# Ledger of designs, part 52: VH-VL binders against c7peq0

Target 1, 252 residues: c7peq0
Amino acid sequence: MHNKIYNSFIDRKAKGIKSFAVLIDPDKVNPADIADLAAKCTAAKVDYIFLGGSLVITNHLDECVQQFKTLCDIPVVLFPGSPSQVSRYADALLYLSVISGRNPELLIGQHVLSAPAVKKSGLEVISTGYVLIDGGAPTTVSYISNTTPIPSDKDDIAMCTAMAGEMLGMKVVFMDAGSGARKPITESMISRVASQVSAPIIVGGGIRDAEKAYLNCKAGADIIVVGNAIEKETSLIKEMADAVHAAAPVLK
Below, E stands for the ipSAE of ESMFold2; O stands for the ipSAE of OpenDDE; V2 stands for 0.75 times the mean of E and O plus 0.25 times the DockQ between their complexes.

## First folded at step 16 (VH-VL; framework fv_inotuzumab)

Design j8 (at its last look DockQ between E and O 0.03; V2 from the best seeds 0.00; counts 0 for: pae O 7.1 > 2, placed apart)
Fold by OpenDDE, look of step 16:
Structure j8 (fold): chain C 252 residues (1-252), chain A 119 residues (1-119), chain B 112 residues (1-112)
Amino acid sequence: as target 1 above (252 residues)
Amino acid sequence: EVQLVQSGAEVKKPGASVKVSCKASGYTFTSYYIHWVRQAPGQGLEWIGYINPEGGRTTYARKFQGRVTMTADTSTSTVYMELSSLRSEDTAVYYCARNRYSSGYFDYWGQGTLVTVSS
Amino acid sequence: DVQVTQSPSSLSASVGDRVTITCRSSQSLLHSSGKTYLSWYLHKPGKAPQLLIYEVSNRFSGVPDRFSGSGSGTDFTLTISSLQPEDFATYYCQQYTHFPWTFGQGTKVEIK
């Protein structure tokens, strides 16, 4: 069962298939919401459910994961605000290292502390280079991590950062403008990163419409993650999913 | 009027299988999940699992994994619950219940089906 | 799993009586969303259970106003202000804040 989710990333990328992930905060959703979301995601053929929050209580996380797993067949991937946010019921965990920052705790410190629990969980662990990009607003991640995001116009820094992550063995690159981002990541930055990185590229933050999702895919994103926009308007799930699925990657 | 009508009482021997039906009417069949709950004599309600009639997706309680199969026939608006390897402990009244996308509560129930397992 | 315990297991009452049934959960049913998810059902032998109350205090459609629900956290109450002949039944509470959803063991209301 290990590497199933990662293999799906690789396989889809190799085939030129773009993926859409819905991000859900377990602390912001009730059982009815989960049921509705699961149904809509299924109908829209959402590829992944990402579960994560900054202050997720473990019990709520488990319950949320379990509920989604019962309601749909969409893989549930943990996108934790901290390495300690783990649920054994998920399909995989993005083990995030904030490589855009210089906080040793977010690079490895918290991972050391969480490693036993993560190992014990039996989860598929996907080493992920997390690249925080300035979204024009303070994000929970930046606040909690006390890290400075990469400026939105510094494509080269983002590229080099992603390259470094990949060369260090990180299997996935996650470019994130953060929750509530005012400015999503530019297509130019995505293209620049994609031109130098072979690992799957996840892009999130500030994506508010299907067009942007599509363009990001065209720029080289392999997986598009949307949270806030769909929380406000669940009808966007289908529109965005369709757009992503219709997109073709940039030829390297 | 929303109605769930279940099949009649069953008497089975240990080791046998039983298949209970739940026919739904008065609403769009594929818009609601159907759950199965049972009540053994003198006991409370125990959740078995549920099915999404749209697509046939099922979820079972761990206790019944491997022994229970739920199916849906959209043409007849009927859900089936089959329980195999029956034991005396499976003697209970089995209920189907409607739930909108597993919202948490059950707004309409079937009348129940008594399943008796005896040697 | 969250355990839900009802009290009493049974009670005898007369028509016109005020009846109170309690449901206690092993964990708080206050969801992170701020809502509390507890339901009550009425069940008569040989009949389909009927939804009475959802989300602690909301009466389901068609449910008489003599039925009311209250409570918070771990303690909840179903009240029948004036018991009617048709109210003699077993009552169940159900929590659906925590997955999996669970039922109380039931409270049988019998005629005195």
Scores: ipSAE 0.016, ipTM 0.539, lowest interface PAE 7.1, mean pLDDT 91
Fold by ESMFold2, look of step 16:
Structure j8 (fold): chain C 252 residues (1-252), chain A 119 residues (1-119), chain B 112 residues (1-112)
Amino acid sequence: as target 1 above (252 residues)
Amino acid sequence: EVQLVQSGAEVKKPGASVKVSCKASGYTFTSYYIHWVRQAPGQGLEWIGYINPEGGRTTYARKFQGRVTMTADTSTSTVYMELSSLRSEDTAVYYCARNRYSSGYFDYWGQGTLVTVSS
Amino acid sequence: DVQVTQSPSSLSASVGDRVTITCRSSQSLLHSSGKTYLSWYLHKPGKAPQLLIYEVSNRFSGVPDRFSGSGSGTDFTLTISSLQPEDFATYYCQQYTHFPWTFGQGTKVEIK
C-alpha cells in the first residue's frame, strides 16, 4: 500500500501513541553487530529503524536495509545525508528540506537534482520539514548545511518555522539538535511547536536517557529518534522504548 | 565467458560443518554479489544469503542466521559458504549464483554441489 | 515472506506443443514504482540453472524467441510456443519485489 509509513505516523498521533525510532548509520555501524542490534530492537518493540545521518555509500545502504529485513519486521525508514541515497527495499524515505536554514541547496536545490532518482526508486516519499536547533556545539548537520541553527531558547522562531513548513506542504516536522549535540531540544520548544502544528513531530539529537525521551513525548513529540546514545550503549534501547511507550494514553 | 565453478560433492555426519567453494571467472569479481541457493530432494529452491565480495559484507536468510558463514578471497576470485551444525534436512544441492547490485535476479549460476548429511 | 506457487507441479508434453506454466504470488509483485519483479529459470539435473525471463517479460540474452513471459499483480505465466527437445526441464519462477527473494516450487516438463 502507498503511504503506509506516513499513515502509521498519522494514525498513531491521532491515538496519542508515541513511537520510538533507532537511528543507525550504515557507514559507522559494525556489520557484525547488526544482528544483535536488530534483536534488541525487536525485543524492545522499537517502532521504526531510521537508516542514515551521514554520507552513505549506496551499496552499503541497500545491504543494511536487506540485513534488517532478514533480521526483523520493524519498518525501515531512510534518513540519508543526501536525498538521492535510496534503496528499493526500504519502507519509506524522509525527504528532508532544511527549512530552518537559508541555504537554497538544502531548501530545494538538491531536491531538484535528486527528484528523478527518488521517483524512479518507487519509495514512499515523506515530505519532511527539517528544523535544526542549536545543540550547544557544532554538529555534522550544522557544518554541512552551512546554516545557523535556531537558537535553543527561541521557541517562537522554531514554532513559526514549523508552522510555515506545514503551510507550505510539509507532512512531517523533524526537530533535530544534531548528532552529537551537547544538549537536547527543550520541552518548552517542543510544546510550543506542538501547539501550532498538526503534522507528526519527530524529535532527535542529544537525547541520552529515558527520562528525557519520556518528557519530550509529554511535551508533544510524536516520534523520538535516538542514534548516538544507542551506538555507545545498546542496553539503552529497551529503557528508552519503554519510556516512550509509557507516554501513550492509559488503556481503559 | 562468465563461469561459476563449484567444489565437489561432500558427505557429512550430523553436527559437522561443510565448506563449499565457488570460483568466479570471466567478469570483474567485485562488481557482482554472490548468492547461495539450495535445493533439497523433492523440494524447490531456497535462498540462503549473499556476500558482497567488495568488503566481504554478508546478508543471511533468517532461517540460516548463526549457522552460515560466507567469505570471499579476491586474490583467487573465490567465494566460500560454510554451513555448520548440519542436520539431515540440510542434504541438498547447493548453488552459487551472481547478481549485480540490487537487480534481484540471478543471471549466472554454478553447477551445484551435492552435500549429503547421513545419520 | 512472500510465497510464490507454480502450477502444474509437472506436465507431460510432446515436441512442438505449446506449454504454459503459471506462477501465483501470495501478495502483489507490483512495486510502487510501477515495475514488477518476477523472473523465470530453466534447470536440468547436473547443470547450472539458466535465467530465461526477468521483469516479467524481458527475455535474457541468448534465450530463444519461443520463451515468453506475461502477467501482473499476483498472476504470471511462462509460455513456450513450440516445445523443443532441449526444453524438457524443470522451470522456476522467482519474485524479487519483496525481500527476501523467494522461488516457486518448480514445474517439471517431461517427454510424453
Scores: ipSAE 0.387, ipTM 0.761, lowest interface PAE 4.0, mean pLDDT 89
ESMFold2 (binder alone), look of step 16: mean pLDDT 91; pTM 0.902

## First folded at step 17 (VH-VL; framework fv_inotuzumab)

Design k1 (at its last look DockQ between E and O 0.72; V2 from the best seeds 0.00; counts 0 for: pae E 3.2 > 2)
Fold by OpenDDE, look of step 17:
Structure k1 (fold): chain C 252 residues (1-252), chain A 120 residues (1-120), chain B 112 residues (1-112)
Amino acid sequence: as target 1 above (252 residues)
Amino acid sequence: EVQLVQSGAEVKKPGASVKVSCKASGYTFTSYYIHWVRQAPGQGLEWIGYINPEGGRTTYARKFQGRVTMTADTSTSTVYMELSSLRSEDTAVYYCARNPYDSSGYFDYWGQGTLVTVSS
Amino acid sequence: DVQVTQSPSSLSASVGDRVTITCRSSQSLLHSSGKTYLSWYLHKPGKAPQLLIYEVSNRFSGVPDRFSGSGSGTDFTLTISSLQPEDFATYYCQQYTHFPWTFGQGTKVEIK
């Protein structure tokens, strides 16, 4: 049970199943809308709820997690921007190391500080290589992390970065253009990374429509994460979920 | 001394709404969650939901979604639970209870209960 | 939701008796953190429920030593070593390992 979420990643990937994750920022989501959101996610057969934000303004993570846990049966995975974003009620935690950057704090420093709390939480911890890709404009993630993203046209750098992460033992690769990204990650970059990495690949940032979600899956993404677009238009959940679920991976 | 004092018994007709209050004292009001639990005659305790008095964020059980509204008044240290579209099955004693932390999901102090009777 | 079942539903006892109440959960209450989140409450009609035990075996403040909790996994026990007149009440267990939290149906301890 401790590896339930990760095992689901691996199992689905092995079967060629593509997964759709809805990203919710606990600080931005209106509590009054959570019930509707949960219902839509359930109806759309959303595979995961990702909870997290780059900024921690309020301490509503537990509440948010619990709300979703009461409203639906979708696994809740923490996608924290800071060590304080931990809730024992979640199903798993993506333990992110920003391997695209060269900030020692984001590579290991913050992990050392958060390790006791994370351990105490009892959460399934999924070591995640976080690969920040240039989305055409500074994003919150870039600003907060104080790291330079990988240029959007440098597929080889992204590939090598992901490879390194995997070889270092990271179980998941998360390619992210960041919150508010203007340019989503290219299919070529996803394909390049997917060709060399066996770990599940999560792709997020700047995905605004079902077509892009589908194409990213076809390119090699295993899990598509969408936040901003859904926040603006919740009707996209079903459309995007269907597209993702209909997608098949590119042969490696 | 920590105390939760609830409002008096209510008698309502089906379809009506009831609003029960829970006044907290003896502690920092915004530092603890207030949960609501009810007990129907001859039945066990059923969790309804909770409110964070700090900010007023609420979490409701799926069963009560759409019918229950919890609010908090920090000026009076009072939490309210309103249940609408009342049914006979809603007849129960309703309790407010303090929860110190999310990680500690026990209830260390309870109100005395409020009987709500729904009858035609 | 996790179901919690108490046994017996009721029992009769005398002052001074040793009383044992069992609580069984539909799934393990052992959290991955190593902690087990189960609580016991005492409830008298017309009164506020009172917390007795939390985390299986920790007595809440002011709770007499005659109350003790034990168990692991799915099976838990509340023991009253020597029943006192004020102990005649309904007892409830509550799990809070899994959300939403759930209660047992209660065990009524009556005077024999």
Scores: ipSAE 0.609, ipTM 0.842, lowest interface PAE 1.1, mean pLDDT 93
Fold by ESMFold2, look of step 17:
Structure k1 (fold): chain C 252 residues (1-252), chain A 120 residues (1-120), chain B 112 residues (1-112)
Amino acid sequence: as target 1 above (252 residues)
Amino acid sequence: EVQLVQSGAEVKKPGASVKVSCKASGYTFTSYYIHWVRQAPGQGLEWIGYINPEGGRTTYARKFQGRVTMTADTSTSTVYMELSSLRSEDTAVYYCARNPYDSSGYFDYWGQGTLVTVSS
Amino acid sequence: DVQVTQSPSSLSASVGDRVTITCRSSQSLLHSSGKTYLSWYLHKPGKAPQLLIYEVSNRFSGVPDRFSGSGSGTDFTLTISSLQPEDFATYYCQQYTHFPWTFGQGTKVEIK
């Protein structure tokens, strides 16, 4: 019963199996379309639904989680814009610390305020080192977080940031170029981080086609998360999921 | 006083649809979920789904997905549940029930029930 | 789905008797928050079900003191301390710790 989602990250990483997550923003998804979205994710064998975004205004998070739970068996993992955005019906919470930044509120401050609610939610809490990488333009995350992203060509800074996060107790590293990023994180940076970090690595932001998703997996990403491109065209779900799953070696 | 008053009994043939109403009174209609629960003869209670009257958002149990539609009319404080492609197994008493927005999951007030009989 | 099973399926009792009904869950209803989400309902044929108890032991508004709930983990009990004529009915437990929410199959309390 404990750590079911985190253990799935660890087990799949140990087997070299790559995972595809679809990021859904409750504020942006038309409620009438959720059933179709869930069906497409099921048909494509999507591994996780990540719910959340940089700014969530709606108060219907529980309803959204419950809809996905009745429509499919895909685990629902909260990816909140604020640590206080929780639903006891979800499978797990990515409890994000923005370790790439120097904003004390996003490093630990908001967590102090949200911890009672997070504990009361009963969610599996997954400590996540969030590493924001420059995606070529200011993003909602960079503005809201008051955080300077790591430059896209500073692989060693990203590596050291992720390494420090792991040493400080982060169970997962989330490398993100941010919603609305013009360019995704480089394969060089992913490879450098993966060479020094044993924790599962989630990569997102600016991934717009199956080839990039595949190459990110080959570079060492364990979980590929896509939101923005799928918001624009849900038909991409199957193509991207297939590419991510094909990146795993066949070992028989 | 909180009241949920349902429409009368229905007799339907297999393959038809039924639409049951639940009129709410005595409280702020848009502040509570309305759930539907049924009881087949000789069986226990089975949850069907709910609607949030505020925005008309619905969640349906997996067994009923594709066959049930719930709607709310704020002007009459009434919710409707329509079940299509009826089968003999759908013969049951159908209840509406109220649940607070805090997603507590218990049902504080119920309708009187509507018997739906599916027979040839 | 989490299965909830009631015992007995029926019982006979007289006015004034103490009545005990058991509800057992296939999985612990203790949420990691420390809360347990289990409710009890009274139902008479042809009438609306009535909420008696929520969160294991909290009486709903207007419910007489003769109704009490207890239990933890997987085992729960509804007790009627002194049965009244209006208490002959079918009683249901419902778990709402785990989604989807599920009901017990019912316990019919009949006049002896």
Scores: ipSAE 0.436, ipTM 0.774, lowest interface PAE 3.2, mean pLDDT 88
ESMFold2 (binder alone), look of step 17: mean pLDDT 91; pTM 0.910

Design k2 (at its last look DockQ between E and O 0.77; V2 from the best seeds 0.00; counts 0 for: pae E 3.2 > 2)
Fold by ESMFold2, look of step 17:
Structure k2 (fold): chain C 252 residues (1-252), chain A 120 residues (1-120), chain B 112 residues (1-112)
Amino acid sequence: as target 1 above (252 residues)
Amino acid sequence: EVQLVQSGAEVKKPGASVKVSCKASGYTFTSYYIHWVRQAPGQGLEWIGYINPEGGRTTYARKFQGRVTMTADTSTSTVYMELSSLRSEDTAVYYCARNYYDSSGYFDYWGQGTLVTVSS
Amino acid sequence: DVQVTQSPSSLSASVGDRVTITCRSSQSLLHSSGKTYLSWYLHKPGKAPQLLIYEVSNRFSGVPDRFSGSGSGTDFTLTISSLQPEDFATYYCQQYTHFPWTFGQGTKVEIK
C-alpha cells in the first residue's frame, strides 16, 4: 500500500496515541552495539526508528537499514541530512524542506536535483516542513544548513511558519532544536503550533529525560524523537518510550 | 577473471566452530559486498549474511545472529565466515558470493563451495 | 520473510526439449518503483553457481539466448528453449525485492 507510514502517523494522531522515535546516525553508531540497541527498542515498544545524519554515505545507509530489518520489526524512516540520501530498503523518507530559514537551497534547491532519484527509489515520500528552532548552542544542522533558526521564545513565528508550511502542502511538521541542543523546544511553542495545524507534529532536539518527553506530548506533539541522549545512555529508551506512551488516552 | 576461491572441506564435532575462507581476485576487493549462502543436504539455498570489506561492516540473517562472525582482510583480499556452536543441522555446503553496492540483491559471481560436516 | 517456491522439484528431459520452471512468491515482487527483482541461477554439483537472469528477464553477460525469464507479480518462469547437454543442472530463483532476500528450493533438470 502507498503511504503506509504516513497513514500510521495520521491514524495514531486521530486516536490520540503518541509515538516515540529513536534517531540513529549510521556514521556514529558502533556496529557492535546495534543488536543491543535494536533489542532495547523492541522491548520498549519504540514506534519508529529514524535513521540518518548530517553526512551519510549511501552504502552505510543501506547497510544500517538492513541491519535493523534483520534485528527487529520496527519501521525504519529515513531522516536524511540531504534530500538525496535514500535507501530502497527503508519504509519511508521524510523529505525535508527547511521552511524556518531563508536558504533557497534548503527550501527547494536540493530537492529539484534529488527528485528524480527519490522518485526512482520507490520509497514512500513524506513531505515534511522542517522548522529549526534555536537550541541555545550551535548544532550540526544549524552550522551546515547556513540558516537562521527561529528564536526559542518566538512562538508566533514558529506557529506562522508551520501554518504556512501546511497550507503550502507539507504533510508533517517537524520542529527540531537539533541533535545536541542545550535546550529543548518549549511546551509553549509546541502548544502554539499544535493549535494551528492539523498535520502530525514531530518534536526533537535536546530532550534528555522522560518528563520532558511526556510534557511535549501533552503540549501537542504527536511524535517525540530522541537521538543524542540515547547515544549517551541507551537505558533511557524504556523510560522515554513509557513516558510518551503514557501521554496517550487509555484505549481498551 | 573474477574468482572467489574457498577453503577446503571441514569436519567438526557438535559444539565446535568452523572458519571458512573466500579469497577474491580479478576485481577491486573493497568495491563489492561478499555474501554467504549455504545449502544443507537435500535443501535449498539459505542466505546467512554479508560483509562490506571496506570497513568490515556486517549484516547477519536473524537466524544466525549471535552464532556467525564475518571478517575481511584487505591485504590478502580474503573474507572469513565463522560459525560457532555447531549442530548437525549446520552440515551444509557454504558459498561466498559477490554483490555490487549499487546493484544490490543478485549475486554475479560465486565461490566453488565448502562442505562443512558436523558429526559426533 | 517473503518465501519463493519452485515447481517442479525435479524433471527429466532430453537434449532439444523445451523446459519450463516456475517460481511463485508469497508476496508480490513488484516494487513501488515499478521494478521487479527476481533472479535465476544455474548450479552443477562441485561447481560455483552461475547467474542466468536478473530483474525477471535480463540475461546476464555471456548467457545464451536459449535462456529467457518472464513473469510478474507473484508468478515467474524460466524457459530453456532447446535444452543442451550443459544445461542439466539445478536451477534456483531468488527474490530481492523484499529484505531479507530469499531463494527457491531448487529445480533439478536431469537427463532422460
Scores: ipSAE 0.474, ipTM 0.785, lowest interface PAE 3.2, mean pLDDT 88
Fold by OpenDDE, look of step 17:
Structure k2 (fold): chain C 252 residues (1-252), chain A 120 residues (1-120), chain B 112 residues (1-112)
Amino acid sequence: as target 1 above (252 residues)
Amino acid sequence: EVQLVQSGAEVKKPGASVKVSCKASGYTFTSYYIHWVRQAPGQGLEWIGYINPEGGRTTYARKFQGRVTMTADTSTSTVYMELSSLRSEDTAVYYCARNYYDSSGYFDYWGQGTLVTVSS
Amino acid sequence: DVQVTQSPSSLSASVGDRVTITCRSSQSLLHSSGKTYLSWYLHKPGKAPQLLIYEVSNRFSGVPDRFSGSGSGTDFTLTISSLQPEDFATYYCQQYTHFPWTFGQGTKVEIK
């Protein structure tokens, strides 16, 4: 049970199945909309709910997790802006190290501080190499992390970074253009990374339509994460999910 | 001393709504979740949902989604549970209960219960 | 949802008797943290339920020593070492390892 979510990642990847994750910010989501959102996610066969935000303004994480756990059977994966954001009710935690940056706090410092709480939570911990890519504008992630993102046109740097993360034992590579990214990650960059990394690759940031989601999958992304676009238009959930699932037409 | 005091028994017709109150005292009202649990005659306890009095965020059991509304009044330290579209199956004693810790999951203090009878 | 079943549904006992109530869950209540989240409540008609035990074996504040909880995995027990007049009530177990939290059907302890 402790590796259930990670095992789902690797099993799906091995089968060529592409996964769609909806990103929900506990601080931004309207509680009144969660029921509808959960219903839409279920109907669209969303594979994962990612809960997390770059800013911790309020402590609504447990509530949000429990709401989704009540409303649907979709695995809830914590995608925290800080390693301290944990809820024992979630199905897993992406334990993010910002390997694209050179901030020691985001590489290991915050992890040391949060480690006791994370351990105590009993959550499945998935070591994740977080690779921040330039999305064309400063994002909340960039600002909070105080790190320089990898330029969007530097595929080799992204590749090498992901490779390093994997070789250091990180189980998942998360390529992210950040919340509110104007420019999503290019297919060329995804393809370059995917060619050298065996770990599941999560791609997020700036994905606004089904076509982009599909193309990212074709390029080598295993899991597509979308937040902002869905927040603006929930009808996109089904379209994007269908596109992602069509990228590798395998029955779930 | 921590106390939860609920409103009196209610008799309603099918299709109607009922609103039960739970007044909290003896502790910091906004520091704990208030849950609602009901017990139908001859049945066990059934969790309905809870409210965080701080901010008023609510979490409802799937079964009650769309029919239940919980609210909190911080000025009076009172939580309300409203159940609409009442059915005979909703006949039960309804309890409010305090969550010991925001994520602990057990209930350290309970109200005395409110009987809600739904009959034609 | 996790199902919790109590046994027996009712029992008759006398003051001074040792009483044992069992709670069985449909799946293990052992959390990955190593903790097991099961609680016991006492409930008298017309009164507020009272917490007796939490996390399988921890007595809540003010709960007499005659109440004890034990068990692991899927099987749990509430024991009253020497039943007192005030202990005649309905007892409930509750799991809160898995969300949503669920309760047993109750065990009524009656006077013989």
Scores: ipSAE 0.637, ipTM 0.854, lowest interface PAE 1.1, mean pLDDT 93
ESMFold2 (binder alone), look of step 17: mean pLDDT 91; pTM 0.904

